# Ledger of designs, part 9: VH-VL binders against COP9 signalosome complex subunit 8 (CSN8)

Target 1, 182 residues: COP9 signalosome complex subunit 8 (CSN8), of Drosophila melanogaster (Fruit fly) (q7kth8)
Amino acid sequence: MHLNKYSEVVERLENEEFEQVELGAEVYQQLLAIYLYQNKLADAKLLWMRVPANLRDDKELIQLNLLNIALQNNNYADFFKHIKYEWSERVKSPVEDLLNKQREELFKLMGSAYMSIYQHNLLELSLMSEDELKHACAALNWTEELDGDRVILKPKVQEAPPARGNDDQLLKLTEFVTFLEN
Short names: E, the ipSAE of ESMFold2; O, the ipSAE of OpenDDE; V2, 0.75 times the mean of E and O plus 0.25 times the DockQ between their complexes.

## First folded at step 10 (VH-VL)

Design f2 (framework fv_durvalumab; at its last look DockQ between E and O 0.68; V2 from the best seeds 0.00; counts 0 for: pae E 10.0 > 2)
Fold by OpenDDE, look of step 11:
Structure f2 (fold): chain C 182 residues (1-182), chain A 122 residues (1-122), chain B 108 residues (1-108)
Amino acid sequence: as target 1 above (182 residues)
Amino acid sequence: EVQLVESGGGLVQPGGSLRLSCAASGFTFSRYWMSWVRQAPGKGLEWVANIKQSGSEKYYVDSVKGRFTISRDNAKNSLYLQMNSLRAEDTAVYYCARDLRYFDSLSYFDYWGQGTLVTVSS
Amino acid sequence: EIVLTQSPGTLSLSPGERATLSCRASQSVSSSYLAWYQQKPGQAPRLLIYYASSRATGIPDRFSGSGSGTDFTLTISRLEPEDFAVYYCQQYGSSPLTFGQGTKVEIK
């Protein structure tokens, strides 16, 4: 994914933030959403801190901050929980891209962490339909097996597993999977 | 059941304009990229344009750039193609199609409408 | 753009025979982003294969796709009467999306 996407928009909005004494929630919403997509989590955190108190009750800003918190904590479960929201037109694009990015990261993480994954667990977590998951697995050359009435997904064996970025991330994923299996 | 239904095709003179519509049902329209693909009579398939879920991104084949505009209304589950400055070579059956794209891939198409015929002739 | 060349242009076979269709790309198609479609007369195309070798939902196992890089193949192991149609390959590895010119599978 192209993390440089929205760079021009960010520049414009940042300038606006700098030049304007008082901003509406719309600028913060857009910036926050884009920062989250671009994985500029530190910037997102700082931006949230700059949000005026009178705007902090904005529902969309609150929701974006929930995503921010989830991403900062590498909490995939919470991320995919909070991403389920009717977003405004001004943030739909970056949020869509964020969702896709997080799905990709989820698949990479799970593919590196597990030899087998129950389909139903990944469906619930990724917010994908069965058909979408089927195609996504194909894209990654994952295979499918049956365990009774359950479908098991087998990630492609990679010679060099991607660098497991954060043990905490894996832990959170494991906790979520455990939760789903119970 | 996924269903795509095109409309708006017809006969138009060169230089004329036409607006195609595609009504989608049976799936969450707003979750998918959508494309127009055309097929000249007796010829192969040609991708024309596609549009992102939110409508924020639009892409076109070179031959229609500046003349065609793809748009969508997610509230109405509808895809549109505004065609201006039509040429004889634009004569084709126009299909709306649901785009599938995963990770870093571009689009392929799992569902197609029945198509609507556009004939550009003097 | 990536030009996809399909061969042969026309394939005349009888029911029960094996059909082998080729799709060659002018340059390498990344990650095997190659799809195959079937189109019957007067109908819209139908997705058969995606990612070079994955069968779409509802597609019979007699259809199979293979290949990578620049060379891709669609195989119909045993032709059924309903399989006589035009087949198109399509790449989605680079912009713009492009289709092959099609191969017509007709009854001998």
Scores: ipSAE 0.861, ipTM 0.938, lowest interface PAE 0.5, mean pLDDT 93
Fold by ESMFold2, look of step 10:
Structure f2 (fold): chain C 182 residues (1-182), chain A 122 residues (1-122), chain B 108 residues (1-108)
Amino acid sequence: as target 1 above (182 residues)
Amino acid sequence: EVQLVESGGGLVQPGGSLRLSCAASGFTFSRYWMSWVRQAPGKGLEWVANIKQSGSEKYYVDSVKGRFTISRDNAKNSLYLQMNSLRAEDTAVYYCARDLRYFDSLSYFDYWGQGTLVTVSS
Amino acid sequence: EIVLTQSPGTLSLSPGERATLSCRASQSVSSSYLAWYQQKPGQAPRLLIYYASSRATGIPDRFSGSGSGTDFTLTISRLEPEDFAVYYCQQYGSSPLTFGQGTKVEIK
């Protein structure tokens, strides 16, 4: 549903990759970022495999591949760790869109997993300011309470996921709980 | 403290051009969409245009499409509105606004500048 | 396009009274994507309420919002002299963004 946003850019870049012998890292950077946003994880994995060896030490490509690995493994903690990189203008737009998409998925996961969440824990993970988090929680109709001087967020109770989705959601929760326990 | 300061308004003849500027401070400008909202004298509010954090996406109300161009310079914390082919009905106070959108919502505006008056008159 | 109709057009009240402002949408506003703004003469609008009922930073608790679907209400529990202004509702759930025409709250 969200996949049509970069379709013309992807087509152009795929044509450039097909038609040219000596590509710079820039084509691979853009394609990888857009594939990750589009959730084309199979294409992203195959793209990394075909990046020429002399381009695989490009710093931005390495950072994009760290996002790729995190997404392949449903690892939210690694994703939010690695997305802090200062992205070039070439990839900033799809990376920002990917960040927003993963924040939405994180909030859905947290709302399914917890009846209450300390605000400071969610601030630490989500890369949001306190003001940004307040607005995002309001968008989801989450409420807040005080526990002494600490703020507790109360997610809205959500419908249980489909049966096949339970296995995938359990894996995501395991990776997130590992982050919280440290 | 969040602050938005508009400039560049003035009197211009129909068919003329103006460029509005908005200087932002007190927040990380590059993390937010930005909007222009206008208000004709004695009338209500009308959203005009907005622009994504990176500047890669721009949207306009139908009445200004093809005539107005929104842009931003994140290094200077500045938002711009280039207004061409101005018409009498473009006469308004133009506000720079911080544009909030989350998940599947469209835009609402938590901080506004004081506005700059654009008068299009012979 | 979602048309927002505010009522009353003008509300004449004294300080200390309760003000109730209505905003009605021509069709349902998804996920309560509805905001309220206050505007005093010669000044910019100020965000009061977002997502129908969440109070913006620095807004006194005498301002409250409620409603869903097509019917939304802004309530000022006890009017103070600085509250006499024009109030606008705005929807942001559907393109294009639209504002109501305003309700003027004036001193009786």
Scores: ipSAE 0.303, ipTM 0.736, lowest interface PAE 4.5, mean pLDDT 87
ESMFold2 (binder alone), look of step 10: mean pLDDT 92; pTM 0.940
OpenDDE, look of step 10: ipSAE 0.821; ipTM 0.920
ESMFold2, look of step 11: ipSAE 0.006; ipTM 0.556
ESMFold2 (binder alone), look of step 11: mean pLDDT 93; pTM 0.944

Design f3 (framework fv_durvalumab; at its last look DockQ between E and O 0.70; V2 from the best seeds 0.00; counts 0 for: pae E 7.4 > 2)
Fold by ESMFold2, look of step 10:
Structure f3 (fold): chain C 182 residues (1-182), chain A 122 residues (1-122), chain B 108 residues (1-108)
Amino acid sequence: as target 1 above (182 residues)
Amino acid sequence: EVQLVESGGGLVQPGGSLRLSCAASGFTFSRYWMSWVRQAPGKGLEWVANIKQSGSEKYYVDSVKGRFTISRDNAKNSLYLQMNSLRAEDTAVYYCARDLRYFNSLSYFDYWGQGTLVTVSS
Amino acid sequence: EIVLTQSPGTLSLSPGERATLSCRASQSVSSSYLAWYQQKPGQAPRLLIYYASSRAEGIPDRFSGSGSGTDFTLTISRLEPEDFAVYYCQQYGSSPLTFGQGTKVEIK
């Protein structure tokens, strides 16, 4: 979330890529994960295009590219599906940071779209523990209500944000509505 | 029920070393940041160090940088603090604390152990 | 770093009275990232309030937090015998994490 958190690492890795003829998968793994965290989706797409063919069979690179594709397509359901992979120590930090960014965006989207949400649905989607969800709701001033033995979350009513483009917002909303209703 | 149990405190001479341990139970340890917070006798609280869920990020208060190392073993649900080059001002009760952060904020602490006393005295 | 100054240093009150504890930050605490803790003699601190005004799990509703920016308040609407303790505020909006020096609430 801090803009400069990975800047020195990125600069080193980009220099290594430029200076060396034959790199291992680990340079590309780290660069791809960090570019996704930084929301540098154009750089992430170009990075994948220049990965040598013999490295595209690397399992972790493939999994990182599944996240890349999900983000390129604004497909947050696929994002949360694929991020479950057991990440190596090389990329755990930026992947965890990316997960937190996407959780925050998910909560902002849910808060603008719904007056109430069942807790269990949001737990399943966000990959959060009940404690993590409770604290996220507190930070956003969401409240809860009981419907029998089920917990309903009440997002705080938000003023409309500045437009980000109607097509992009409609796509995000359609994906989340479809996911929540299934 | 969340429980944090510290161990490894004791009396140590200045310049000595000590390793603190914290055994966690009642929650999924690997999903949380963890912290050490200390309190000198009769004084207030001072945050010492914390560590990310994966162990990949570690942060320290300036007074202990280069001397203390925080680590964790998620398979054993354990948090550690290796303390080297101990000084008299390091004398305190050391608490293990579950460290909550959301959206990459800094930390507050929802569960604490009962602490282990470290005394640095000749 | 953000210095938190608590006042008063000691608050002497009787059970049933209302306690008001102040925490003042040397600069604005972003997004109200402020917590309050209670510590009884010989015990570890206990989280009371986070995000300036949200009660932690199991905390009675006589405890409330308020404030923003540089001024934060913990209020205990009616003191119970178990509420006589030291109270600390803590900011977690800026590095490094800092605590106030504490306010002791003692029986008059």
Scores: ipSAE 0.014, ipTM 0.605, lowest interface PAE 7.4, mean pLDDT 85
Fold by OpenDDE, look of step 10:
Parts: C-alpha cells; sequence; structure tokens
Structure f3 (fold): chain C 182 residues (1-182), chain A 122 residues (1-122), chain B 108 residues (1-108)
C-alpha cells in the first residue's frame, strides 16, 4: 500500500551509489531490499547487475537476489523459502515489509483462485502460525470449516473478478495455482 | 503460554526519569509489534507508544512525544520505555501489550502484562 | 484522532439478562478495525472481540460484536457473574490508536 515508503532512503542511497567509486555491500543490500519491497523488480535486476564482482559473494546480497529471482518468476514457494534468513539490521525493516506485502498478495491470489483452501497448505506457505492465520482470515472475512481432522478455509466471495486486464496478476495467479496443484 | 511481565515502575518526582521494562516469553518476540498502554487511576486506557519488529519504526501519542522513548531488544525478548521529564498526568499503570496487525491495519492487543505502576508526585 | 464514545457509562443488570453496549466513533472506522476489551478490577484488559465481530480465543459465544462505520455494539446474550466488569472499545483504523472511555457493567 505504501509504495512511497523508504523513498527518502532510496534517494540517499542512489546518490551515494552515484557519487562513490567504491561501495561496500551495505548500500547494495539496502537498495536491493527496498526495491524488492517497492516492487521495483526491474530496478532490482539492474542493481544486481551493477554489483561489483568482489561483492557478489556477499551472503546477504546473494540471499536478496534469490528473493529477487523468486519475485521475478512469481515463485511464491521459493520466495517464502528464501525469506527465511537471518537478515542484518540494515535490511530487516524493508524485508519485514516485503514479507507482509507478499503474504497479503498470497492471500489475495488464493482467495481469487480457490473456494476452499486447506489451512495446513496456507500455514506452510505463508510462514504464519495457526493463531496468526486465524486473525489474518478474520481480517479478510474468511470462514473456517472442518473436513475430518483438517481445517478448511473459505475465502470471502469477491463479487468483482480480478481485473482481466492485468496480465501480471494473471501470470501470478497461474504460477500460484501451478504451485498448489503440484 | 504467552507471558508479558512489566517492571521498573515506582514513585518519581516531577521532571524525573524512569525506565520501564517488559520481559516477553512464550512466543517469537521478534515477529510482533509491541506497545505500551497506560491507565491512570480510575480512568480509561490510553495507547502510549509502539515499535516495529526490527525497531526501525516507533510511534507515540502526542502527549509523550519528545519525552518518552520506546525501544526493544529482540535478543533479550525485552521491551523498554524510557520516560523523561515526567509529569503528574503521566501517573498510571503501564501495560506492555503484544500488537496484532495484519495487512494494512494498525494494532490491537491480544496479550497484556500485569502492568507496573508509575506515580509522579512531589 | 478518532474519538470513541461508549454508552451507557454504567449498565446495571442482573445475571441472566442481556447486555448491549454501544461504541460510537467520531468518524468512520476503516475496515471495521474495532476491538473490544474486558477489564476486571486489578487486572489487565482482556481481548474479547477484534475486527468488530470476531471472538478472541477462549471467549464464550455469549459475547458478540457487530457494527460498521461509526456505530459498533458489544452484546452479552446472558450475563454470567464473571461478566461484570468494565468494557472498552478500541479502534485501529487510524493513528493514533484510541480507546473508548469504557462502560461499567455492574450487578443490579
Amino acid sequence: as target 1 above (182 residues)
Amino acid sequence: EVQLVESGGGLVQPGGSLRLSCAASGFTFSRYWMSWVRQAPGKGLEWVANIKQSGSEKYYVDSVKGRFTISRDNAKNSLYLQMNSLRAEDTAVYYCARDLRYFNSLSYFDYWGQGTLVTVSS
Amino acid sequence: EIVLTQSPGTLSLSPGERATLSCRASQSVSSSYLAWYQQKPGQAPRLLIYYASSRAEGIPDRFSGSGSGTDFTLTISRLEPEDFAVYYCQQYGSSPLTFGQGTKVEIK
């Protein structure tokens, strides 16, 4: 929702990148994390290309790039796999925001794609606890039913189909459905 | 079991300082926003401050801005409230609370500590 | 800020009776971002309802929340002896977070 969050920080870091001949990994880590949160994936890709060879072995940069690749490919499984990392203090905030944003998108996609979702699947994918998921579902007016020993979540029926004209959304949905069916 | 335990309350003179602590257990502390909420004697509840998981964002009620500082140590599962320039109207039981917020919402509170009493009096 | 006004200030009822508590907001609360809390003397508040109508864990079904926009209601269908307490509403739709002044449910 807040795409302008970190705009001042980005401006500062971009200026630093421009002015400095040799940069440490810290500037690239922060920029990359923020770009990912801001859904500036093209910028993130370009930034990665500009990372000096001597810094490409930085573990956190590599991890951020894995998130970048996952987002580029609309691969939710890989995203939530790679987000599980001990992030440095300098990138924790944007990464936390990214995680929350991606969770929200996950719920939106699942709600549009399925009438029923097993709780255990969403727990595994979203990295949420059962308690957190209950509250999240309440926030979205999802309902809960039992199927034997399994809990089924029922998304709120949205009257408006996702805008047919958003190719990106369709692509994401397709990839997401493929993931869930395999 | 989720548990929040406040400490550091006491009697302080106007203009004085006090630091409150909250020890959290029974949940992954670093995954949640945390808040301080206070209650003056015989009065209602008032949100005071909250802090993001990483500590990078902090928000305050206007009446304490510039005087109070919220902080946290995730390694110690601890929440803090540094209170400076205390006033009589700051007299209250101070509760630490776990913030729940999902998607675009602000915070509501599912777990509370027992509270610690802060009395500001000459 | 959003000011929440609860009514009545005090509600005197007997066990077994229905309690209806009102919380009115000075402006619309977005997405029903409203919670209800119960507080007994000498205790911390306890979450009862969140998102206007969802019961917190362990909360009996005699408690229910309803409403949207500016008008919200907490209903206790059949008062139990342990339900006599102070109840607060709280909005989290806009900063700063705000509480109502509380409604005391006391035994008649």
Scores: ipSAE 0.863, ipTM 0.937, lowest interface PAE 0.6, mean pLDDT 93
ESMFold2 (binder alone), look of step 10: mean pLDDT 91; pTM 0.916

Design f5 (framework fv_nivolumab; at its last look DockQ between E and O 0.47; V2 from the best seeds 0.00; counts 0 for: pae E 9.6 > 2)
Fold by OpenDDE, look of step 10:
Structure f5 (fold): chain C 182 residues (1-182), chain A 122 residues (1-122), chain B 107 residues (1-107)
Amino acid sequence: as target 1 above (182 residues)
Amino acid sequence: QVQLVESGGGVVQPGRSLRLDCKASGFTFSRYWMSWVRQAPGKGLEWVANIKQSGSEKYYADSVKGRFTISRDNSKNTLFLQMNSLRAEDTAVYYCARDLRYFDSLSYFDYWGQGTLVTVSS
Amino acid sequence: EIVLTQSPATLSLSPGERATLSCRASQSVSSYLAWYQQKPGQAPRLLIYDASNRATGIPARFSGSGSGTDFTLTISSLEPEDFAVYYCQQYSNSPLTFGQGTKVEIK
């Protein structure tokens, strides 16, 4: 991951926010999306609070804020629910990068939490293609076996939990998986 | 099955322009990065350019930067390469390739087209 | 850019023999290395990704190993259809780069 990705864009947009009295939704959309990618959730929250009332009805801003809320609450289910949106060209890049970052976190979490996972559940949640998932699992030394017509993925046993893993995240993930399996 | 079909190759004079097309089928085109890779006659492979799913990011080899433009139309499952200011050293078979990558990795190529020959000669 | 150097340039062997191809990177590419096979008049085909993983449909006689700067493609027992040019490719750093290729030919 490029830690400095979008840094120049952020600087420009922050300057615009500072210099202009009245801003369109476009500046806030881009900043919010980038902040979310950069894991600047506090900044994203503050930015949302600064969004003028007349712009709070902007559909894309609302959607970005839903992602923000999901990330703040470590709600993977809601994140991957709300990420399914037709994003504007202005935010597609950072949102796609955010999705990939969150996928990686999801795999880390699931790898530490589960001994086995149905492929179709992980595909549904992660929004990855089957080929991407296959190669990602291989890279992580996950194995697969068949259960009838279903593919079961077996994560590599990890000795340490992911840095961002907590009981609440695991609970929410479990609830989501349970929902998908039923 | 995954299929990539290049078209638009031919013989052109130096300084001229040419556009290559690549039609994709058998997979969700909009979910993948795509690349152009070329191969001069009797030579090795050279990465030319790639483009993100949405088209929001484009990257080029230094050898073609400023002259070539990669683009895509996801509604038509088509990848494009606009080649301007062509040079003799641009003579090559141009392959369309699907970029496979996961998380924050860069790309390797799991599927290739048959290639289209571009010949730049006076 | 990262330069990949393959050796030998040409490898002359008979069917049934073991082939060992080397790919050396000018700097570490971790495990972000792929191998391709190219037959005359054909497009390249992915053999190995992430240094040691066989792509779908690739026979077990093909194996990849290595990490960092030194990588090896091994064909345990050459089949007639294995005589081709083989390329390594790194995707650790931009720009993406290929080795110059190793030709495996019939002795």
Scores: ipSAE 0.617, ipTM 0.854, lowest interface PAE 1.0, mean pLDDT 92
Fold by ESMFold2, look of step 10:
Parts: structure tokens; sequence; C-alpha cells
Structure f5 (fold): chain C 182 residues (1-182), chain A 122 residues (1-122), chain B 107 residues (1-107)
């Protein structure tokens, strides 16, 4: 039942931006969050460039732009670091949806890169509960084994993703794992 | 263990209202979408409504849209279905279900309550 | 709206026999199909998700197969507790829809 839940909101907010002389930060906060969710990274970059100078010190906008920069650079470590911010109710929904999309990408990348993964590490990476992780792994046909009192997840073998060099993806993942270990 | 317990069903006249409650335990309620699914006597299953973890998004079957309202109180681990303008065709057992939604289009139900019977008759 | 058509409507078998239940979708649902069991007087129970993955705690005698429009639930050797109604459900498109059910009963 996933409907396009932001189509009308985006259209309204874009019209409001064109029609108003002085906009509050809340219009830009919502647009930026939704553009990032929609993977409209060019639009997100252009939106940040047109935010008025008097609004660019808004703390939530700055935090959203840190997500924007992380996504522009395919930087998982920065993304998961900055998404921990305590988001306002007006952007919480699209930011939560963005988090879930990035979790999906993380699972696909981890599944292609590793034969086994400790559950503890994936819980911390994904910001998921143990139940959420169990159900996500079940949906992906991942299995689990025990190593003493620790759970090891065994990804199902996946075909390599197209459209990005495998070196670049592995480099970003390596930096991410190093970040978590530190 | 995961437990879902519905209440509030009964016999009611057409045009009247009922509210169904579903009390959840054994899991972190606020991290899951929740659904209502109904089953008319001797018939199959029909999805009724669902609600996002935060309560900010709600979706309804066309047959109940405008008459039913789904809501939740995460502090009390409780899901609600307010049913207004009840009709004879709303007669069914109503189930509360935990909605497994990962990735944008995946929505199936791994735990169900026992159901509560709503009978709409004059 | 995607219509799921289950066949047969009723399947009369003895314990130990193999049951084969079909679910056909009016248009492709890819692999976004679940199977549920409903015993008399009880709520539905998830058996299979994503067409072929067994839910936690479901015995190995239950298996699912298929993709696109044609799906099958197989019970390799019926146990007395398997006599129930079985429903398929698609989650490819809104609204979520269920099949009308296949009743598996004792001959």
Amino acid sequence: as target 1 above (182 residues)
Amino acid sequence: QVQLVESGGGVVQPGRSLRLDCKASGFTFSRYWMSWVRQAPGKGLEWVANIKQSGSEKYYADSVKGRFTISRDNSKNTLFLQMNSLRAEDTAVYYCARDLRYFDSLSYFDYWGQGTLVTVSS
Amino acid sequence: EIVLTQSPATLSLSPGERATLSCRASQSVSSYLAWYQQKPGQAPRLLIYDASNRATGIPARFSGSGSGTDFTLTISSLEPEDFAVYYCQQYSNSPLTFGQGTKVEIK
C-alpha cells in the first residue's frame, strides 16, 4: 500500500516557494527532506543554493544539508552519523522514509561484500531494533548462526550491483566499517 | 511473545458507531505499521486500514474511507479503529495485525489477534 | 485492484497425502505473495512470505513456489492439524488483496 505520499505536498511547497517573498525555514526543511527521499539530488543541491542567507544558520536546515552532502558523496558513515539528529515533526516522516531507503541500500551492499556479519554490528549500523533486523534479514533470505553468545548473519549471495565501480563501493564500505570500529 | 488483543466488538444498529481497541505486548509497538483486517462470516479476508509507526500516515480501503478512522497511542501500546455510519456489510470479525513493512512495497502480516466480532443488524 | 483466484475451492484429502493449492493473480505481483493458514475458530497464521520463504516456526512440510501470476502452496504430507482454510495475499499493489480461500478437509 505504498502510495506516492509526497506528491501533493511537494507541489504545494514548490508553489509556495515561487509565490512568497519571505519564506520561513519550514518550507525549505520539508522540501529538502522530501527531495532527498525522492533521490532528487540535483534538486536538493539547487534548493540549498537558493536558501536565503538569513535562513542558512537554521540548525535543522544545516543538519538536513549534512545528509544532502553525505548522499551527494555516497558517504554512508556521514549519513548514519548525521541522521541521528532529533528531527522536528514536520520532517520526521520523510527523514524516516529516507533512513529506511538507506537501510535497504546498506543491506544490499553488505550482502554483496561479506560472507558473514555480526548481528551487533548491523544493528548499530542500521539503527534498527533486533526484531526489525530479524524481519529484514528474513525478507532477504539471510540465515543466522551462533558464535557462542553472539549471532552471526549469513547473507544470501547476490549479484554485484551495476552503475557504480565495485572499487568505489568497496572503498566507501571500508571507510564506513573503519568509522564504526573507531 | 508477541500478543495482540482486540476488544470493543458487539451488536449495533445500522448508522451507529463502535470503537475497536487492540492492545499490543511483547514487541516495540512504536516501530511497526499496524493494520486492521476483517472477515465477514463465511467469507474471505479483506484489508481495512493501516497506520504508520508514528501515526502520521493512514490508508483505508475504499469500502470504509470517510467512515472509519484508524489511530494509535504508542504510549499505551494501543491501536484503534473508530467505525462510524456502520452498515450491514461491515458485519465481520475484525483482526488487528502487525504489518511488516520493509522497503516501500512490502506489507504482509506476521502476527494477528484473535479477532472481535462486529454485527450490524436492525 | 488485483484479483487473486484460488483453486480448488475445496480439497478433500487424508492425513499423509500431499496437498497442492493454487493462487492465480489477475496481473503480475512479482514475488510479493504470502500464504496464510486459518484453522477453525482461529485467526490467520502466516506460513509463507515473498512467494517461497517459510515464516519462523512453520514446519518444513509447507513450501511455496511461483512468481508473476501463478503460485503454489504445497503441503508434502498432511498432518491432522493442517486441515484448515488457506489464503493467498498479494502486496505488490494497493489495495492489498486476498484470495477467496481453499479449504483443506478430511476425506
Scores: ipSAE 0.011, ipTM 0.519, lowest interface PAE 9.6, mean pLDDT 83
ESMFold2 (binder alone), look of step 10: mean pLDDT 91; pTM 0.895

## First folded at step 11 (VH-VL; framework fv_durvalumab)

Design k1 (from f2 with heavy chain Y102W; at its last look DockQ between E and O 0.33; V2 from the best seeds 0.00; counts 0 for: pae E 13.0 > 2)
Fold by ESMFold2, look of step 11:
Structure k1 (fold): chain C 182 residues (1-182), chain A 122 residues (1-122), chain B 108 residues (1-108)
Amino acid sequence: as target 1 above (182 residues)
Amino acid sequence: EVQLVESGGGLVQPGGSLRLSCAASGFTFSRYWMSWVRQAPGKGLEWVANIKQSGSEKYYVDSVKGRFTISRDNAKNSLYLQMNSLRAEDTAVYYCARDLRWFDSLSYFDYWGQGTLVTVSS
Amino acid sequence: EIVLTQSPGTLSLSPGERATLSCRASQSVSSSYLAWYQQKPGQAPRLLIYYASSRATGIPDRFSGSGSGTDFTLTISRLEPEDFAVYYCQQYGSSPLTFGQGTKVEIK
């Protein structure tokens, strides 16, 4: 019997949703955050459709749905913009995990697309420190070039076509990272 | 300028307790994992514990599990180590360190405090 | 657990000389996740090198790291008076993360 991260919490929250006639926003907040982390985007979309009208003006739930919309559309810029919201203790953990997961996906996408970027833009976009970014670039064999006084980060050139089904690769890597942390 | 300042060390008898604090400044504390690393007098370095940015994940070296608790308060830019059931072998300088990692690595430490001495003796 | 063995234990040299410090791992260090630290008497450790060969911010280019697998080297091309200290290697590729026992670089 092996439980993944949040599976026990999700099961409890899903039981509460199923059994209750009237729920508070906090159950939907937690479920939505966890579904997004687990990359259960279909479940996240259906969950939002089930949120009662009287709860849809909850500020944190709206912010979580902005993340949901960004993920449904593969919009990294909107995702990193909206994740800056000050999250409640109820959702901090899964939102933080989702942030790390999306950072990794961004780097993989840039690598497979041979996309270069100014260092200062990537620092701001990824919400990483300069030292964390240097470590990531070294691990990925990315190079640096100068454009005047600005640094351009260039992904490693690869022969393989861009990967399809990045969600599967992200899940595998997330499981590996989670194993190392526990 | 990144600064880490430890406090709370001292002399304690075996079985006693101490609470170490680390005050952080010069960086966005809530964006980093944080670690405690210790060094017994005249000896090398040993990682003790670390804690995720949110405080939701905590890890310990086996020798301190169940006795030490790491915690953080992001509003106060502070890291803590509650040490219970102290033993003579816990005698060391305890360093607060900023903890860096990448998705498939463990931790290395780019900034360290000056340390606080914990002495456990009868 | 990966045991890091540093050699020599003590390295006695004069300013201007080249220092070569060795760190040997009991098992291969994954992805070259190896760091080097400098510790002066009465001070905290200072990060020099991460990822086996990348210099940390503010570290002079006389410090260089190399190696992979089980064998890693820290080189100081021309010793300055401030470089006489203890140096530690640290692996961060496998749990639990471990440090070497240190190499003391002292004035001849």
Scores: ipSAE 0.000, ipTM 0.518, lowest interface PAE 13.0, mean pLDDT 83
Fold by OpenDDE, look of step 11:
Structure k1 (fold): chain C 182 residues (1-182), chain A 122 residues (1-122), chain B 108 residues (1-108)
Amino acid sequence: as target 1 above (182 residues)
Amino acid sequence: EVQLVESGGGLVQPGGSLRLSCAASGFTFSRYWMSWVRQAPGKGLEWVANIKQSGSEKYYVDSVKGRFTISRDNAKNSLYLQMNSLRAEDTAVYYCARDLRWFDSLSYFDYWGQGTLVTVSS
Amino acid sequence: EIVLTQSPGTLSLSPGERATLSCRASQSVSSSYLAWYQQKPGQAPRLLIYYASSRATGIPDRFSGSGSGTDFTLTISRLEPEDFAVYYCQQYGSSPLTFGQGTKVEIK
């Protein structure tokens, strides 16, 4: 995945932010969405702090900030909850890319953390269809098994353990899975 | 059931224009990349163009760049191909196809329409 | 661009026989981003295999894909009458997307 995508747009928008005394919500929406995609979470946080008070009630900005908060906290459940929104055309592309990126990270994380995952849990979390999930699993060389009427996904055995920095993420994923199973 | 139905094909003179349409149903159209793939009579398959879900990204095979424009209307579940400055070598059955792409991959095609014939001839 | 060369151009076999189709890439295809399609006369192509070895939904188990890097193979273990068609490989590892020229499997 190319995290440098939208770099030219970012540069333009940042310059606009610098030059203009008053900006509309649309500039902040685009910048925020792109920062989130580019994993510039610190920049996203700072940007939100700079958003004028009169624009903070903008519904799309609020929604983007919810994604920001979720990403800041490595909260996958909240991320995929808040990503379900009718986004404007100006942010639709980076948000789509963000969704895909987060899905990829989710699969990597789960593949490293679990030997088996129920399909229904992953479908619910990732917001993917069964067909999409099937193709994603194929890309990762995951296998399927049946447990009664349930499908179990088995990630490919990875040689390297997940980085220590992912412990908190794993915990949150575990909590989410536990929640789904109850 | 996923369905893709192409329309707009026909006979056109060299230098002419034609607009193809593809009506999609049976899936959430706005969630997928879409492609046009063409096949000259008695020949193989050639990818022509594809378009991102939001329409913000468009890619073309070199031979059609500057002449063809891919577009979509998600509200109408429709894909389009505006073809200008048509040439004899553009004669082909044009297929609408749903793109699958995950992670860092480009697209492969899991569903195809039946195609619409475009004939460029004087 | 990556050029995909399929061989043989035509494969003449009888029902019940094993078919082996080759697809060779001019460059290594990343992550086995290789698909196979079947096209019957007068019909649109149908996805058979993706990611080199994964069968698409509804595809019989007599179809199998293998390979990596530059060499890929589609195998039909026992040809059925409905399997006589043209088969195309396609790579999606590098832009632009490209297809092989096709292999025709015909009745002997």
Scores: ipSAE 0.815, ipTM 0.906, lowest interface PAE 0.7, mean pLDDT 93
ESMFold2 (binder alone), look of step 11: mean pLDDT 92; pTM 0.932

